# VH-VL binders against Probable pyruvoyl-dependent arginine decarboxylase (pdaD), part 15

Target 1, 139 residues: Probable pyruvoyl-dependent arginine decarboxylase (pdaD), of Prosthecochloris aestuarii (b4s6j7)
Amino acid sequence: SIFPPQCERISVEEGLKSLSPGEITFAVMARNSTNEHGRLIASSIGVALPADESVYGYLSEHHPYGQTEEQSGEYAEDLAATMLATTLGIEFDPNKDWDEREGIYKMSGKIINSFNITQSAEGQNGLWTTVIACAVLLP

## First folded at step 18 (VH-VL)

Design i6 (from f5 with heavy chain L100E)
Fold by ESMFold2, last read:
Structure i6 (fold): chain C 139 residues (1-139), chain A 121 residues (1-121), chain B 106 residues (1-106)
Amino acid sequence: as target 1 above (139 residues)
Amino acid sequence: QVQLVQSGAEVKKPGSSVKVSCKASGGTFSTYAMHWVRQAPGQGLEWIGAIIPIFGKAAYNQQFQGRATITADKSTSTAYMELSSLRSEDTAVYYCARGEWFGRLKYFDYWGQGTLVTVSS
Amino acid sequence: QIQLTQSPSSLSASVGDRVTITCSASSSVRYMYWYQQKPGKAPKAWIYDASKLETGVPSRFSGSGSGTDYTLTISSLQPEDFATYYCQQYGDSPYTFGGGTKVEIK
């Protein structure tokens, strides 16, 4: 997913103060669930913010099994940043790992920030466990 | 449930080429890497390369540079590996395997059934 | 390229034995992965992130290690554990596998 120009990250508390009942907003959600005992689940939203305020940013989603919160979040963040970077003309190099690619993206001056929002859990036998990560775009 | 189904066995002459297919179902295709790994009879595993279908970019083991070509067709969720200038030592079972490319977790969670390629005169 | 050396290359053990397989990397890696392969079959993901068991892997299997030295242990060998086990890593180099350890049950 893309998101409109001129967005910045704000806290949940600040975001809630800015919304009025009945306002239309856009949200991206990642959801994962399991009823299997011991199954590790995660839901992640990756976010990449462009330096140029006239450019759209990127949101990614990831909902894996068998990954820690950190692993899932790193995937989502990498994907979002890489998608934004390629739309801005930065060449994707499949021979570089995330640490190297992140450095290249930042040094380009075209991407100012990337981060992720992740929730994880481990399933209990016979009980549905669900994790949700969400990004909400304010008007 | 992710499933990888490969094309059937091939018998080839030295100097020719082979193209093996791997069709994925039951999962996300475009953002997962499709890897190719081979195993000569009685031998270990050797990574050939991988493609990240959303970007259409492939990475190769240097050993196979210039001989291997890995491609993907997102519309059919199918990856391909073509190996040229075949030699008898290229006789092996060729596997496709799925793995994540983004982030730091780098293992192969699903494998195809394997495709035997036999190179003989 | 990070080279992985597995030891031993093969072993024979009795049902009920404790078996340990080692994998040594030529330089430090963050994560090590293990695969089980039975004759005529594709490899299966077995242990990921050095110590975490894949779905369906019996609890008699365990993995440990960090840096350059990693192990796979079977606490009480069973007949179905006859297989070849491979370690695998990725750094900034090509994916590499260990040479494999063939476990034969006497």
Scores: ipSAE 0.325, ipTM 0.748, lowest interface PAE 3.3, mean pLDDT 85
Fold by OpenDDE, look of step 23:
Structure i6 (fold): chain C 139 residues (1-139), chain A 121 residues (1-121), chain B 106 residues (1-106)
Amino acid sequence: as target 1 above (139 residues)
Amino acid sequence: QVQLVQSGAEVKKPGSSVKVSCKASGGTFSTYAMHWVRQAPGQGLEWIGAIIPIFGKAAYNQQFQGRATITADKSTSTAYMELSSLRSEDTAVYYCARGEWFGRLKYFDYWGQGTLVTVSS
Amino acid sequence: QIQLTQSPSSLSASVGDRVTITCSASSSVRYMYWYQQKPGKAPKAWIYDASKLETGVPSRFSGSGSGTDYTLTISSLQPEDFATYYCQQYGDSPYTFGGGTKVEIK
């Protein structure tokens, strides 16, 4: 998904101030659910922002089983950042892992920042457990 | 559930080429790497290379560089491995295996059933 | 490339035995994984991130280690556990495997 140009990240608290009940907003959502006791689930949104504000960034979604918050988040962040890097013409070695590639992306000066929002949980007995990560885009 | 189904056994002469296919189902294809690993009879496992379909970028074990070509068709969720200039030492079972490329997991979570390639004069 | 040496290459054991397999890397690795393979079948993911069991793997299996030394342990060997086990690393390209350890019935 696309992160609109000139879009700024704000806190949830600040965002909520601009919202009214029943208002329709655009959102990129990762959702995962399980009814298995002890089953680890996660939901992640990855974000990558370009240095050039006139250029769009990327949003990614990931919802795995059996991954920690850190693992799931890094997957989503890596996906978003690599998509952006590709768009910006930043070459990468497919043999290099996220730690190495992240350094390359940042060193290029073309990608300002990348981050992820992740929630994980374990399934509970006799219940459905759902985890959600969401990026809400406000005009 | 993720499933990888490979093409059938091949018998080839030295100097020829072989192309093995691997069709994925039951999961996403584009954002996972498809690896190729071979196993000679009674021997261990050897990594050949991999492709990330979403980018069309492939990586190779240097010992196969220039001789192995890995490709992917996103529309059919199928990966291919072509090995040229075949020699008797290339006789092996060739496996496709899925692995995450993004993030920090670097193992092969699902495997195809394998394709026996026999190279003999 | 990083070489992985498994020990032993083969072992004979009885049902109920404790079995330990080691994997030694020529250099420190960032990620270590284990696979189980039975004759005529493809390898199966067994342990990831050195100590985490893949879905469906019995709790009698465990993995440990860091740096260059890793182990796979079966606390009480069961009939279905007779197989060949491989360690696999990612530190630098290329991906490499250990030579395998065949666990045979005594």
Scores: ipSAE 0.638, ipTM 0.884, lowest interface PAE 0.7, mean pLDDT 94
Fold by OpenDDE, fold request of step 24:
Structure i6 (fold): chain C 139 residues (1-139), chain A 121 residues (1-121), chain B 106 residues (1-106)
Amino acid sequence: as target 1 above (139 residues)
Amino acid sequence: QVQLVQSGAEVKKPGSSVKVSCKASGGTFSTYAMHWVRQAPGQGLEWIGAIIPIFGKAAYNQQFQGRATITADKSTSTAYMELSSLRSEDTAVYYCARGEWFGRLKYFDYWGQGTLVTVSS
Amino acid sequence: QIQLTQSPSSLSASVGDRVTITCSASSSVRYMYWYQQKPGKAPKAWIYDASKLETGVPSRFSGSGSGTDYTLTISSLQPEDFATYYCQQYGDSPYTFGGGTKVEIK
């Protein structure tokens, strides 16, 4: 998914001021559910931002089983950042891991920031457990 | 459920090339890496390389650099491994295996059934 | 590349026995992974990130370790556990495997 140009990240508190109950809004959502006891689930949104604000960034979605909150988040962030890097013509070595590639992306000066929003949980016996991560786009 | 189905057994002469296919179903294809791992008779496992279909980028074990070519067709969810200049030592069962490339999880969660490649004069 | 040495290369055990397999890396790795392979079959993912059991793996299996030394343990060996086990490292390219440990029936 696309992170629109000239958009900026704001706090949830500030964003909520622009929202009303029942309102329809645009969002990128990751959702995961389980009814298995002890099953680890996660939902992640990855974000990558270019240095040039006139260019779009990337939003990614990931909802795995058996991954920690950190692992799931890094997956989503890596996906978003690598997609953006490819768009911006930043070369990367497929043999290099996320730590190494992240450094390369940042050092290029073309990608200024990347981050993820992740929620994880373990399933409970006989009940459905759901985790959600969401990027809400406000005008 | 994710399934990987490989092409059939091959018998090749030394110096020739072989191309093995691996078709994925039951899951996403483009955002995972497809790895190739071989196992000589009675021996252990050896990583050959991998491809990230979404980018068309391949990674190789330097031992196979220039001799192995790994490709993918996203439209058919199929990965390929071509090995040239075959030697008797290349006789092995060749496996395709799915794994995550993004993030920090680096293991092979699903495997194909294997393809026996026999190299003999 | 990172070399993985498994010990032992083979062992004979009886049903109900406690079995321990070790995997030693030539240099520090972030995580270790384990696979189970039976004759004529492809390897199956068994343990990931050193200690997490793959879906369907019985709780009698466990994994531990960090840095260069890792261990796979079967608390009480069952008939279906006789197989060859391989460790695999995450770290520098290329991906590498241990030589395998064949668990045979005594």
Scores: ipSAE 0.865, ipTM 0.937, lowest interface PAE 0.5, mean pLDDT 95
Fold by ESMFold2, fold request of step 24:
Structure i6 (fold): chain C 139 residues (1-139), chain A 121 residues (1-121), chain B 106 residues (1-106)
Amino acid sequence: as target 1 above (139 residues)
Amino acid sequence: QVQLVQSGAEVKKPGSSVKVSCKASGGTFSTYAMHWVRQAPGQGLEWIGAIIPIFGKAAYNQQFQGRATITADKSTSTAYMELSSLRSEDTAVYYCARGEWFGRLKYFDYWGQGTLVTVSS
Amino acid sequence: QIQLTQSPSSLSASVGDRVTITCSASSSVRYMYWYQQKPGKAPKAWIYDASKLETGVPSRFSGSGSGTDYTLTISSLQPEDFATYYCQQYGDSPYTFGGGTKVEIK
């Protein structure tokens, strides 16, 4: 998904004050579920923001099994940053890992930050456990 | 649950080419790498290369550069590996395997059933 | 290219034995991954991040190690553990596998 131009990250508390009950707004959501005992689940939204605020950023989704919160978040963050980098004309090199690509993106001066929003849990037998990560876009 | 189903066995002559397909189902296709790994009879595993379908870019083991071509069709969730200028030592079972490319995890979580390619005169 | 050396290349052991398989990398790697392959079948993901068991892997399996030296251990060998075990890494291109360790039951 696209992070719209001229948007900035705000706190959940600040964003909730801007919402009215019954309002329709855009959201990017990652969702994951399990009923298997001991199964790790995560839901991640990756975010990459361009240095030029008039340009689109990127949002990514990842909802794996068997990964830590950190591993799931890193995937989502890498994907979002790589999508943005490609859009900004930075060549994708399939022979470089995330550590190398992250450094290239930062040194380009075109991507100001990347981060992730991740919720994780461990499943319990006979119970459905669901995790959701969400980015809500406010006008 | 992710499933990878490969095309059937092939018998090829030296100097020809083979193209093996791998159809994915039950999971995300475009953002996961599709790897190709081969195993000669009685031997270990050898990585050939991988494609990242969302970018349409492939990385190759240097030993296969110039002979292997890895492609993907996102609309059918199918990856392909073509190996040209076949020789008898290319006789092997060819596996597709899914793995994450983005982030720092580097393992193959699902494997296809394998495709036997026999190169004989 | 990072080379992986597995030891031993094969072993025979009795049911109930403790079995240890080693994988040594030519350069430090972040994590080692392990696969089990039974004859005529595709490899299966077995251990990831050096020590984490994949879903359905019995608790008698464990993995450990860091840097260049990694192990896979079976605390009490069972007949169904007859297989070849491969280590795998990616610290730089290309992906590489160890030569495999064939575990045979006496």
Scores: ipSAE 0.500, ipTM 0.811, lowest interface PAE 2.0, mean pLDDT 87
Fold by OpenDDE, last read:
Structure i6 (fold): chain C 139 residues (1-139), chain A 121 residues (1-121), chain B 106 residues (1-106)
Amino acid sequence: as target 1 above (139 residues)
Amino acid sequence: QVQLVQSGAEVKKPGSSVKVSCKASGGTFSTYAMHWVRQAPGQGLEWIGAIIPIFGKAAYNQQFQGRATITADKSTSTAYMELSSLRSEDTAVYYCARGEWFGRLKYFDYWGQGTLVTVSS
Amino acid sequence: QIQLTQSPSSLSASVGDRVTITCSASSSVRYMYWYQQKPGKAPKAWIYDASKLETGVPSRFSGSGSGTDYTLTISSLQPEDFATYYCQQYGDSPYTFGGGTKVEIK
């Protein structure tokens, strides 16, 4: 998904001021569920922002089984950042992992920020456990 | 469920080249890396390289650099491994294997059935 | 390139036995992975991130370790467990595998 140009990240508290119960809004959402006892699930949204406000950034979605909150989040963030890097013509070594490539992306000066929002949980036997990560887009 | 289906066995002469295919189904193709791993008769596993289809970028074991070429066709969810200047030592079963490239999880969760490549004069 | 040394290269055991396989890395790695391979078949993902069982793997299997030393354990060997096991790492490219440990029936 696309992070629109000139879009700004605001806190949940500020965003909620613009929302009313029952309102329909636009969102990029990651969802995962399990009813297996002890099974680890996660939901992640990754975000990458360009230095140039006239170009778009990226939003990614990831919902794996068996990955920690950190692992799932880094996957989503890496995906978003690498997509943006490719769009901006930033060269990267496919042999290098996220930790190394992230540094390269930042040093390029073309990607100013990347982050992820992740929620994880373990399933309970006989009950459905659901985790959600969401980027809500407000006008 | 994810399935990887490889092309059939090959018999090649020394100095020739071979191209093996691997078609993926039952999952996302473009956002996962497709790896190639070979196993000589009675021996262990050796990583050749990988490709990230969404970017068309390949990574190689330096041992095979310049001799192996890994490509992918996103429209058919198929990865390819071409090995040139074949030697008798290249006789092995060649596997394609899926793995995550993004993030920190670096293992091969699904494997093809393998393709036997025999190099003999 | 990180070298992985498995011990032993092969072992003979009986059904019900406790089996332990070790994998030693030449340098510290963040995670270790294990695969099971039977004759004429492709390897199967077995343990990931040192201690997490892949889907479908019986609970009699376990993995542990950190840094340079890792272990795969079968608490009570079953007939279907006779196979060759490989460890695999990614600290940096290239991916490397251990030499394998063949678990044979006594």
Scores: ipSAE 0.853, ipTM 0.934, lowest interface PAE 0.5, mean pLDDT 95

Design i6 (from f5 with heavy chain L100E)
Fold by OpenDDE, fold request of step 24:
Structure i6 (fold): chain C 139 residues (1-139), chain A 121 residues (1-121), chain B 106 residues (1-106)
Amino acid sequence: as target 1 above (139 residues)
Amino acid sequence: QVQLVQSGAEVKKPGSSVKVSCKASGGTFSTYAMHWVRQAPGQGLEWIGAIIPIFGKAAYNQQFQGRATITADKSTSTAYMELSSLRSEDTAVYYCARGEWFGRLKYFDYWGQGTLVTVSS
Amino acid sequence: QIQLTQSPSSLSASVGDRVTITCSASSSVRYMYWYQQKPGKAPKAWIYDASKLETGVPSRFSGSGSGTDYTLTISSLQPEDFATYYCQQYGDSPYTFGGGTKVEIK
């Protein structure tokens, strides 16, 4: 998904001031559920922001089984950042891991920041456990 | 229910080239790396390289650099491994294997059935 | 590249036995992965992140370790467990595998 140009990240509290019950809004959501005891689930949104405010960034979604919150989040963040890097013409070595590539992306000066929002949980026997991560876009 | 289906066995002469295909189904293709791993008769496993279809970028084991070419066709969810200048020691079962490239998981969760490539004069 | 040394290369055991396989890395790796392979078949993902069982893997299997030393353990060997097990790492490119440990019936 695309992170629109000129968008600014705001706190949930601030964002909620602009929302009303029943309102339709744009969102990128990751959702995962399990009813298996001990099953690890996660939901992640990855975000990559360009230095040039006139250029769009990227949003990614990831909802894996068996990945930690950190793993899932890094996957989503890596995906978003690498997509943005590719769009901006930043070359990368496919043999390099995320930590190395992240450094390269940021050192280029073309990517300001990347981050992820992730929630994970383990399933409980006989119950449904759901984890959600969401990016809400407000006008 | 991810499945990787590889092309059939090949018999090649020394000096020739072989191209093995691997078609993926049951999952996403573009955001996973497709790896190629071979196993000589009675021997262990050796990583050849991988392709990241979404970017069309390939990574190679230096041992095969310049001799192996790994490509992917996103439209058909098919990865290819071409090995040139074949020699007898290239005789092996060649596997395609899926693995995540993004993030920190670096293992092969699904494997093809393998393709036997025999190099003999 | 990081070299992985498995020990032993082969072992003979009986059903019900406790089996331990080790994998030693020439350099520290973040995680270790294990695969099970039976004759004429492709390897199967078995353990990831050193200690997490892949879907479908029986609970009698376990993995542990950190840094350079990792182990795969079968608490009570079953007939279907006779196979060759490989460790695999990606501390750095390239991906490398251990030489394998063949678990044979005594």
Scores: ipSAE 0.861, ipTM 0.937, lowest interface PAE 0.5, mean pLDDT 95
Fold by OpenDDE, last read:
Structure i6 (fold): chain C 139 residues (1-139), chain A 121 residues (1-121), chain B 106 residues (1-106)
Amino acid sequence: as target 1 above (139 residues)
Amino acid sequence: QVQLVQSGAEVKKPGSSVKVSCKASGGTFSTYAMHWVRQAPGQGLEWIGAIIPIFGKAAYNQQFQGRATITADKSTSTAYMELSSLRSEDTAVYYCARGEWFGRLKYFDYWGQGTLVTVSS
Amino acid sequence: QIQLTQSPSSLSASVGDRVTITCSASSSVRYMYWYQQKPGKAPKAWIYDASKLETGVPSRFSGSGSGTDYTLTISSLQPEDFATYYCQQYGDSPYTFGGGTKVEIK
């Protein structure tokens, strides 16, 4: 998915002021569930923002099993950032991992920021456990 | 649920080329890397290279000195490995294997059934 | 490239035995991965991130280690566990595997 140009990140508290119950909103959502005790689940949204505010950024979604919150988040962020890098014509070495490529993307000056929102949890004794991460897009 | 199905066994002469295919099903294709790993008879595992279908970019083990070409067709969820200038030492079972490319995980979670390539004069 | 040395290359054991396989890296790696392979079959992902069992792997298997030294342990060997085990890393390109450890019936 895309991060609209000239869009800005605001806090949840600030965003909630613009929302009403029953309202239809646009969102990119990652959802994961498990009923297995001890099963690790995660939900991540990755975000990459270009330096040029007239250009769109990227939103990614990831919902893995068996990955830590950090791992899941890095996956989503890497996906978003690499997609944006490709769009912006930033060359990358496919042999290089996220740590190295992240540095390249940042050093290019064309990607101003990247981050992820991630929630993880472990399943509990046959009870359904759900984790959700989402980016809500407000007009 | 994810399955990787490879093409059949090949018998080749030295100096020729072989192209092995690997069709993925039951999962996403473009956002995962498809790796190629070979195993000579009675020997261990050797990484050849990988393709990231979503970008069409490939990574290679330098030990193959550019003899390997790895490609992917997203429309058919099929990856290919072509090895040229074949020699007897290239006789091996060639596996395709899926792995994440984004993030930190760098292992192969699903494997094809393998393709035997025999190089003999 | 990072070389992985497994020890032993082969071992004979009986059902119920405790089995330990080691993998030593020529330089520090972030994570280690293990695979199980049976004759005529493709390897199967077994342990990832040094200590996490892949889906379907019995709890009698465990993995540990950090830096350059890693271990795969089977607490009580079962008939279906006789196979060859490989360690694998990617601290730097290229991906590399250990030489394998064949676990045979005594």
Scores: ipSAE 0.855, ipTM 0.936, lowest interface PAE 0.5, mean pLDDT 95
Fold by ESMFold2, last read:
Structure i6 (fold): chain C 139 residues (1-139), chain A 121 residues (1-121), chain B 106 residues (1-106)
Amino acid sequence: as target 1 above (139 residues)
Amino acid sequence: QVQLVQSGAEVKKPGSSVKVSCKASGGTFSTYAMHWVRQAPGQGLEWIGAIIPIFGKAAYNQQFQGRATITADKSTSTAYMELSSLRSEDTAVYYCARGEWFGRLKYFDYWGQGTLVTVSS
Amino acid sequence: QIQLTQSPSSLSASVGDRVTITCSASSSVRYMYWYQQKPGKAPKAWIYDASKLETGVPSRFSGSGSGTDYTLTISSLQPEDFATYYCQQYGDSPYTFGGGTKVEIK
């Protein structure tokens, strides 16, 4: 997904203060579930914020099995940042991993910030476990 | 379930080229890297390179740079590996394998059945 | 380029034996992965992130290690475990594999 220019990250508490009861807003959600014992699940939203006020930002979602919170979040963040970087014409070396790409994007001056929101859990045998990560866009 | 189905076995002459296909189904194609790995008879595994279909960018093991060409067709969910200037030591089973390119987790979760390429006079 | 050395290159063992396979990296690596390959078949993802079992891998398998030294252990060898096991890393391009450890039945 993309999101409008000039957005900034705010806390859940600050966001809730800005909303009126019954107000309609848009959200991007990642969801994952398992009933398998020992099954590691995660749900992640990746976010990349452009420096250019006229450019849309990127949101990504990732809901893997068998990844830690850190691994899932890194995937989602990398995806969002790389999509934005491609749109902005930032060159990257396909032989290099996220460690180098993250540095290139950060130093470019074209991507203000990238981050992720991730929840993870480990499944219990015969019980459904669900994890959700969500980004809400305020009006 | 993700499946990777490769083209059939080939017999080639030295100096010629081979192009192996790998069709993906049952999963996301464009955001996962498609890797090519070969295995000579009775030997271990050797990474050739990969493509990231969403960007159309390929990465290569330096050993194969200049001889291998890896491409993808997102509309058919198919990746291709072409190896030129074949030599007898290129006789191997060629596998496609899916892996994550984004993030730092770098293993191959699904593999094709393999394509035997035999290079002989 | 990071070299991976597996030991032993082959071994013979009986059903019920404890089997240990080692993988030594020429430089510290961030992540180590293991694959099982049976004759005539493609490799299968087996252990990821040094110690996490892939779906469907029996609990008799375990993985451990960090830095340069990693181990795959089978606590009680079963007939279906006779295969070749490969370690793999990607700390930097290119991806590299160990030379493999062939586990055979006595």
Scores: ipSAE 0.329, ipTM 0.748, lowest interface PAE 3.0, mean pLDDT 86
Fold by OpenDDE, fold request of step 24:
Structure i6 (fold): chain C 139 residues (1-139), chain A 121 residues (1-121), chain B 106 residues (1-106)
Amino acid sequence: as target 1 above (139 residues)
Amino acid sequence: QVQLVQSGAEVKKPGSSVKVSCKASGGTFSTYAMHWVRQAPGQGLEWIGAIIPIFGKAAYNQQFQGRATITADKSTSTAYMELSSLRSEDTAVYYCARGEWFGRLKYFDYWGQGTLVTVSS
Amino acid sequence: QIQLTQSPSSLSASVGDRVTITCSASSSVRYMYWYQQKPGKAPKAWIYDASKLETGVPSRFSGSGSGTDYTLTISSLQPEDFATYYCQQYGDSPYTFGGGTKVEIK
């Protein structure tokens, strides 16, 4: 998905001021669920922002099993950042892992920031456990 | 349920080339790397290379000195491994294996059934 | 490249035995994984992140380690556990495997 140009990240508290219960809004959402005891689930939104505010960024979603919150988040962030890098013509070595490539992307000066929002949980016996990560776009 | 199905066994002469295919189903294709790993008879496992279909970029083990070419067709969820200048030492079972490329997991979670490539005069 | 040395190369054991396999890396690795392979079959992912069991792997299996030294342990060997086990790393490209440890029936 696309992170709109000139879009600004704000706190949840600030964003909620612009929302009313039952309101329809635009969002990119990752959802994962399990009813298996001890099963690790995660939901992640990855975000990559270009240096040029007139250019769009990227939003990604990831919802794996068996990955830690950190792992899931880094996956989503890597995906978003690499997609943006590709769009911006930033070359990368496919033999390099995320830590190395992240440095390259940021060093290019074309990608100024990347981050992720992730929630994880373990399943419980006889119950459904759901984790959600969401990027809400406000006008 | 992820499944990787490879092409059938090959018998080749030294100096020739072989191209093995691997079709993925039951999951996403483009955002995972498709790796190729071979195993000579009675021997261990050797990583050949991988492709990231979404970008069409491949990574190779330098030990193959450019003899291996790994490609992917996203429209058919199929990866290919071509090995040229074949020699008897290339006789092995060749596996495709799926692995994440993004993030911090670097293992092969699903494997094809293997393709025997025999190189003999 | 990072070389992985497994010990032992092979071992004979009986059902119920405790089995320990070691994997030593020539340099510190960030990622270590284990696979089980039976004759005529493809390897199966077994342990990831050094100590996490892949789905379907019995709890009698465990993995541990960090840096350059890792171990796979079977607390009580079962008939279906006779196989060859491989460690695999990605501390640096290329991906490399250990030489394997064949667990045979005594």
Scores: ipSAE 0.864, ipTM 0.937, lowest interface PAE 0.5, mean pLDDT 95

